# Ledger of designs, part 12: VH-VL binders against Rho GTPase-activating protein gacHH (gacHH)

Target 1, 179 residues: Rho GTPase-activating protein gacHH (gacHH), of Dictyostelium discoideum (Social amoeba) (q86l99r1233to1411)
Amino acid sequence: SNKESLPFRRDVIEKVINHLRENSLDTEGIFRLSGNMESVRGIVKSFAHGEPNLSFEVHNISNALKHYLRSLDPPLIPYEFFLMLLDARKNEDAETIRNIFWKIPSDNRVVLTLLVDLMVKISENSNVNKMNSKNLSIVFGPTILKPRTPTLDRMALMTETQLQCGIIQTFIEDFHYIF

## First folded at step 24 (VH-VL)

Design fa6 (from t04 with heavy chain R98K, light chain K30R)
Fold by ESMFold2, fold request of step 25:
Structure fa6 (fold): chain C 179 residues (1-179), chain A 117 residues (1-117), chain B 107 residues (1-107)
Amino acid sequence: as target 1 above (179 residues)
Amino acid sequence: EVQLVESGGDLVQPGGSLRLSCAASGFTFSTYWMHWVRQAPGKGLEWVSFISDDSSVIYYADSVKGRFTISRDNAKKSLYLQMTSLRAEDTAVYYCAKDKWDAFDIWGQGTLVTVSS
Amino acid sequence: EIVMTQSPATLSVSPGERATLSCRASQSVRSDLHWYQQKPGQAPRRLIYDASTRATGIPARFSGSGSGTEFTLTISSLQSEDFAIYYCQQWYDWPPTFGGGTKVEIK
């Protein structure tokens, strides 16, 4: 990996998600509101080095997690699953989405399960934190599910983006069936 | 003072093109999701397009897919709508709107687009 | 697409009276329902968001209620500035949609 992409560290991500689970469920706009960018960059470096520094205001930690996940190459859901998940979503086929999820490498599945469980908990408290499943899907769709080669066609890009968000929304809303 | 100021509305022939701009001030533009909403003369409101704060998620109404392109420049605090293949039914006042928790809390003044021969 | 239906289309009300406006969704939008006021030649103004929360600066005579598929905007004592068109809007799911509007006019 070079400085432009970051290593996948399951243990780091687990610690960060557990911290957010304990500290973010009442936070308005969690994952959507900005943090302090200088703090966020420093926190992301601590993730990459394997020693997450979580002594920051919660928006800085949530933004750092988003940035870290966006910087993974390959992404949290490996590239080879992108098209098959999109096709399953287009066909409204939750059973196939479940089958594809269980083919994802086990370390990635564990992290994805913890992340989506956090999103479920946040969405259950959306009257307070303002982040329902649709809002979270906008934040996390392009973050964890992306193509190896982005399309240049704007109609295709729009369709793919809608399907990416839809997959995340399905993960949240059908969590107990899929996971 | 929070403001959205729109420009670029004009009279255009069917099949023509037009670019709308929306200048934002008084809030941190780069952290908010933005929309275009239109209103035909004497008619109700119709949502047109959405763009997320970092442009990673973009949606269009079915009526404008393939013809309109939403974009933003966060450094210039500006939102844009590039319209092509314009039709008579695109005649409307076009508003830019700031998203806040799934509602539109701030609207521009609107700019009139008329598509007529 | 979630269809939002407003009724009545026009509501004639005397100043000082109560106005009750209805908004129905074709499927549940839970509490993701918002109300706007629009006067001729002006942009819409947000009145109420999340079904019942008044926006900053909105007078207490405006109140919203409901959840799921049935929503109500109530203006408890109409003032001269309240004669306008009112729209409901949802973004529980894509796309965001508006109702057709209720025009509140002087009886």
Scores: ipSAE 0.681, ipTM 0.871, lowest interface PAE 1.5, mean pLDDT 91
Fold by ESMFold2, fold request of step 25:
Structure fa6 (fold): chain C 179 residues (1-179), chain A 117 residues (1-117), chain B 107 residues (1-107)
Amino acid sequence: as target 1 above (179 residues)
Amino acid sequence: EVQLVESGGDLVQPGGSLRLSCAASGFTFSTYWMHWVRQAPGKGLEWVSFISDDSSVIYYADSVKGRFTISRDNAKKSLYLQMTSLRAEDTAVYYCAKDKWDAFDIWGQGTLVTVSS
Amino acid sequence: EIVMTQSPATLSVSPGERATLSCRASQSVRSDLHWYQQKPGQAPRRLIYDASTRATGIPARFSGSGSGTEFTLTISSLQSEDFAIYYCQQWYDWPPTFGGGTKVEIK
């Protein structure tokens, strides 16, 4: 495991997502604009200890969630699902993507459902917050879905990253079918 | 105050290579997504490539995929386009552009690439 | 990819008159449509973003409207500096694309 990896805490992530659902839908650039990095690091530490501190400006909280999810090892979507999801996306096969989603461990599925539902709500208000499904896919593609061993081939890496973003975009746009 | 300055445009033979640079000043370069856009002489605008703020997401137009490589150095506030296997149809003024909510709010002056034998 | 079609290709207008430029998307881009002005030998300049919002420093005579697939740029009283080529652009989905441009010239 990575020395800097953080434990998966379903209850913490759920509380943070619910807070953002109530407080972020009108926020311009949510998940894309930076927060104060000292505050963000402190908030991430509170997540890792199981007692989230949400008494901060909303950009600090959204950045903390993004960094926390990026630091999970294994990632929110466990490594064994990476290649099969990419292949299903390459074939534009939403039915297979749905079937794979339902094989993911239940705690991860609950968190992923809450996270993607939040992204759906944000994208529905993108005229205000500036974050449509394409923007959110750029932010979250490499955050929640990553390979165990990254490729060193530059063209393969680019293709993988495009497919990672495409999977997140599919989750948002086909939420009712997949989840 | 906000400025993008391209350099590196030149006359190159078909099959040749060229590296374009874009120097940014007057804004926090490391927090913005960046693009390359080109314009053939007397023609319209064509998007070429995208790079996210931390380089984690990169896209290319189909016309340049496999031949061009976008990169950035946030410490040097610089954007790059490495071009290889150049063709006559790559002849254009190349602009770097700053992304702002899916639009291009700041453009450089452009640098001319001419591919001719 | 989303194809952006601009019409007319050339618009001849007398100074002081109103110019109306059209941009059509091959599928809905909602309000994610932007307008640029380009004068000879210069880089494009952003005029309007998000269909109708004027960029900082753009004169009030420029206005944008539309949503979905149909958009217009209006110059309410054309000035001598407004003779240029105008482009629309979307990045609602990959890749970002531009229209072919409308050249606004003196009648």
Scores: ipSAE 0.694, ipTM 0.877, lowest interface PAE 1.5, mean pLDDT 92
Fold by OpenDDE, look of step 24:
Structure fa6 (fold): chain C 179 residues (1-179), chain A 117 residues (1-117), chain B 107 residues (1-107)
Amino acid sequence: as target 1 above (179 residues)
Amino acid sequence: EVQLVESGGDLVQPGGSLRLSCAASGFTFSTYWMHWVRQAPGKGLEWVSFISDDSSVIYYADSVKGRFTISRDNAKKSLYLQMTSLRAEDTAVYYCAKDKWDAFDIWGQGTLVTVSS
Amino acid sequence: EIVMTQSPATLSVSPGERATLSCRASQSVRSDLHWYQQKPGQAPRRLIYDASTRATGIPARFSGSGSGTEFTLTISSLQSEDFAIYYCQQWYDWPPTFGGGTKVEIK
């Protein structure tokens, strides 16, 4: 994506996640349904300035968080862990995934833990909000876990994307083991 | 009215290629995940491929991996399935299906693909 | 993959009678189970979603129940237009999978 890169702000992300934890668990299609793009842009801008505007409808806020996370460089999960996680997922090695997670820098690890915790809570209420672990992994896989260099081969890219989503799904479903 | 209309089905020889299209109308196409589902003559339904709203996530059934390519053009409100290295077992009616909370709430009429020598 | 098993393969029912169709998942799909109706020469039509919610325009005689691994589609009083093949489908996990279908035919 050619989106503008924004600085990583742990404090802002935590506030947004807390807000969503309190206000979005019963929201149908949370993180999946689109908000108002103008509002979303404004909210993202507020993130960049360090004062998150949380006075908007929850779809706008969740989409803002998604877009913000997507714009991070490096990603929430730093590049150096990308291939290791993918390989671990290929081998269905949850222990290795856990070990890799705990090597992630502390600020990233804390935010990732909060984010996945939110996903877990959302997924537990999927009968209402329609966002199970699989759906959440589709939304967040390519959002927070990215390669440093884009894969050019189409088949390799497809496999890569599936592994990205799979890792996020593992994070959600095996949360207590990994985190 | 919400509608999906498939096209492109034809008779092709084994090893051949074919591109299917699905035209969407009556809903905000760009916000929905889309699927291809096929049905061999006299057989059941088989999921073929998935594509997310922004094409960032794509999945294929194992039976078509490496041979089929799903894509979409949100501006044109169109879904596509490029099929290559076609086999006799690919013979089926191909449906495009709109995703609504993991269900297929809207189906096209289908387009028949026949692979035969 | 999650295997969906429908039974019976063929159900012979007289008009006006109750039809009960079963769908079993090889593992829990919670309530992420949907039912489709397909008539000859037509595309499938969604009947029930989320195990028990009737789709818009679907007659009240159609109902769905169940959770986890066991699901049921019930037609309380079979009408002539209900003779068709019915499929259950899950997408709780990859890949989306369908049951083999139950053909409801005239007894």
Scores: ipSAE 0.915, ipTM 0.951, lowest interface PAE 0.5, mean pLDDT 96
Fold by OpenDDE, fold request of step 25:
Structure fa6 (fold): chain C 179 residues (1-179), chain A 117 residues (1-117), chain B 107 residues (1-107)
Amino acid sequence: as target 1 above (179 residues)
Amino acid sequence: EVQLVESGGDLVQPGGSLRLSCAASGFTFSTYWMHWVRQAPGKGLEWVSFISDDSSVIYYADSVKGRFTISRDNAKKSLYLQMTSLRAEDTAVYYCAKDKWDAFDIWGQGTLVTVSS
Amino acid sequence: EIVMTQSPATLSVSPGERATLSCRASQSVRSDLHWYQQKPGQAPRRLIYDASTRATGIPARFSGSGSGTEFTLTISSLQSEDFAIYYCQQWYDWPPTFGGGTKVEIK
């Protein structure tokens, strides 16, 4: 994506996550279904300026959060942890994933914890909202965990994206162990 | 009417290549996850591949990984499956399937791929 | 992967009789369980989704139940057009998997 990088605002993200926790757990396709793009862009802009506009339908807000997170540089999970996490996932090593998580900078770690907690709550209600851990991982894998440089090889990229999603799925399913 | 139409099935020799196509109509193709599912003659259903709406996430069954490539053209409302290094065990009717909340709500009629020497 | 086991492999029933098909998952899939009907020479058709919801156009004699690891498809009164193979499917986790199918044949 060629989108402009936005500043990381912990306070804004926390407010948005809290709002979604209260208003989106029973929303079908939360974080997956698209909102109105004009509204989404406006909401993202409000995030960047430090005053989140939460007077919108939850699909617009959740989509805005997703787009905002996607635009972060560095990503919510900093680049230096990317390969380590992928390797840990390859080895199905949840302990290493946990250890890596706790090395993440404090602000990022707090936000990641809140975000995954929200995902856990959403997934627990997947019978209604249709967003189980697998579906959430597909949405958030390439959103918050990225390489510093794009992977050009097709096969490598495929493996990479699967591991990205797998790590997020691990975060959700093993939340209490990791976080 | 929502519809998927597969094409490209043929008889090929082992080691050969083949490209399948799936044409979608009647729904907003670009917003849906898509799958390929195959069925060997007289056998059950086997998931083959997944592609997300924007192609950012792709998965393959272990049986086809490294040999098959799934892709999509949202502008053309088309799904593709490039198959290489085909094996006898790849002989099957191949279906494209539309995802709706982890179910396959729409199926094509299928296209037959036969791999035989 | 989550292994889906259907039983019986073949079910012989008479027209008008009740048919009960079982689908078991090796681990919980919550309600992310779907049923398909396939007739000879045709593509599968979605019958039940989310364990218990009938797809559009599906007769009321078809019903699904269950959650977690145990699921059941019931045909209350089998009609001639119901003789087919029925598959259950999950995509709660990777990869999507199907049961081996239950062939419902005329007794």
Scores: ipSAE 0.924, ipTM 0.954, lowest interface PAE 0.5, mean pLDDT 96

Design fa6 (from t04 with heavy chain R98K, light chain K30R)
Fold by ESMFold2, fold request of step 25:
Structure fa6 (fold): chain C 179 residues (1-179), chain A 117 residues (1-117), chain B 107 residues (1-107)
Amino acid sequence: as target 1 above (179 residues)
Amino acid sequence: EVQLVESGGDLVQPGGSLRLSCAASGFTFSTYWMHWVRQAPGKGLEWVSFISDDSSVIYYADSVKGRFTISRDNAKKSLYLQMTSLRAEDTAVYYCAKDKWDAFDIWGQGTLVTVSS
Amino acid sequence: EIVMTQSPATLSVSPGERATLSCRASQSVRSDLHWYQQKPGQAPRRLIYDASTRATGIPARFSGSGSGTEFTLTISSLQSEDFAIYYCQQWYDWPPTFGGGTKVEIK
């Protein structure tokens, strides 16, 4: 985690996701394995300044995207959508999840669509890259969907985290219905 | 050498509490997902709990939910299981296990927890 | 949860013979199926992961096959050290689950 929030730069995120789409689908453990942390920090800074440096080994790029998304405030899915998505997931209501997705601001929707499409393509090749929809949901659940104020109640936190991961898993598995 | 070493197993009364520790060495602990798995004497294996590398995702088996708490300290390369409200059916050898692609590639030797009056 | 069913519960085999162990899932786990060996007083040891890939250092006499709901572990020429309990395990979906085990013992 980083104490400093980073600006949302749609154009940067799109470029990074497109780079990963072309270079990561066969990469074992993509988004799961670590990169070189010095390189990752430098790449994240380049994202924040609008000039993404993608001349690095693919794990450094994927880790940088993960860290950058984690540092956004508001997160990629804005705070006001958190509870309604969790409630829709709890009720196993994919139609409501789709309706909520389409209410998200357009810049965020475009980025989220590209990101989840990348996750779908990765998961379709999980026999090679080892990252199925469940694995990707663990990586991205708390990264892009989070509450404004985390609960201090341990049981509530567990339930929220499970629902966060479940929403991402639903996005991946029901991509063509929701997006 | 890659190694996991559990400790803290003991004989406890029903309703008691116990804290298990798992010390990791020989790999970059902070980058791996970790599990607790248990085995009652003479019985099969039962998954207990999961924690992601940064502790952001935690799951429990229904049989222990609300009573057990998994945690980790990446600086100390250690995994923990805080157990409370212990029952006779919690009697088992408890293993810590390293996740590798949805399998458990490294196991500790286990620590025995006995819950008996 | 995905229930893993192993058969037989006990398999009696002479040294040098082939052992075939079965594992069935209550719903598809695709290839997310793993095999472990456990000897008395020891932790489990991973043998096979992703249905058919041998773990590092596992002898070639161990092989795994299958996908979806039905999986097999084969030990082609049993050695004295292979008499143990074998478990299958999935984590295609929450929670990770194990089969009940197959004890392979000397006939």
Scores: ipSAE 0.686, ipTM 0.873, lowest interface PAE 1.5, mean pLDDT 92
Fold by OpenDDE, fold request of step 25:
Structure fa6 (fold): chain C 179 residues (1-179), chain A 117 residues (1-117), chain B 107 residues (1-107)
Amino acid sequence: as target 1 above (179 residues)
Amino acid sequence: EVQLVESGGDLVQPGGSLRLSCAASGFTFSTYWMHWVRQAPGKGLEWVSFISDDSSVIYYADSVKGRFTISRDNAKKSLYLQMTSLRAEDTAVYYCAKDKWDAFDIWGQGTLVTVSS
Amino acid sequence: EIVMTQSPATLSVSPGERATLSCRASQSVRSDLHWYQQKPGQAPRRLIYDASTRATGIPARFSGSGSGTEFTLTISSLQSEDFAIYYCQQWYDWPPTFGGGTKVEIK
């Protein structure tokens, strides 16, 4: 995986998401199964340069998007919202999650909306692609929602990660309410 | 042949600790989610813990949360379960299970953990 | 959690007869329902996955059906080796949960 921080490119992400919306809804294990790592690295580089290379198999493209998002610093969901979201999830407070979401910077919010919309569509076809909301949340939880400073306590980390995933699951399952 | 082999089961006293191991072979271990599932004597199956392929996501059953620790070494193709503060109700055969699309397609033979005073 | 309820707890059937096992979920799990067979002293074996797909090596006499909250495992003609305990399982949502099992025994 790419460990270097890449620039946030809204236009590129939108193009990639649109491509996946059209070509990946029936793909088994989309975003979960790995592609060819050399191809994935090349695609990620194309993202950074502003021209996404979408001529690859859909697993390569989806993995490229996942790796690209993972490499963002700050994350797609900025650090300042991390603890607030986790706390809201602990309290099963969807209203607070909604309110927090709408405080996210515009470009990030738009991309997040598109990304979760894609997840919703994927999850609705989970009987075919095997990626229900739970599975998608496992993939994207630690990918787009991260702490500024990771905890060193294993139990705290476990709880944190579960909350990260839970927030993404809430985004998917309560999409129309939150977004 | 795809195979999982558990080890480490033993007789321990309440409050004791034990570490279980699961050795995987015949498949690309590092790419699969893994689970622990246990079965008390004469009882049904109970999910215990989950760990994602890269260990980034971990879940526990409420009954073991705070006491058990799941981990994996992908280089060694091994799954582990560190158990602490063991209780009588933890007595069970513990199975290592490979995940495939939310089902457990491969099971080990199991290893017996007995917690008794 | 999603509670899985299997019925009956014990099913007595003669060899060659049809066996029907039920599994109910407290919430919809779509088709994310799997069946396992367990014989005495052995580990569970995956029998059916995704509600209706037979696992590799599973005889055609085994079939699964259902979606949402109601599921059925059918053994069309019970063989001697089929006497075992059968479990249903979901992981549509956290945590993964199993039914209590149905013991299929000789009548």
Scores: ipSAE 0.926, ipTM 0.955, lowest interface PAE 0.5, mean pLDDT 96

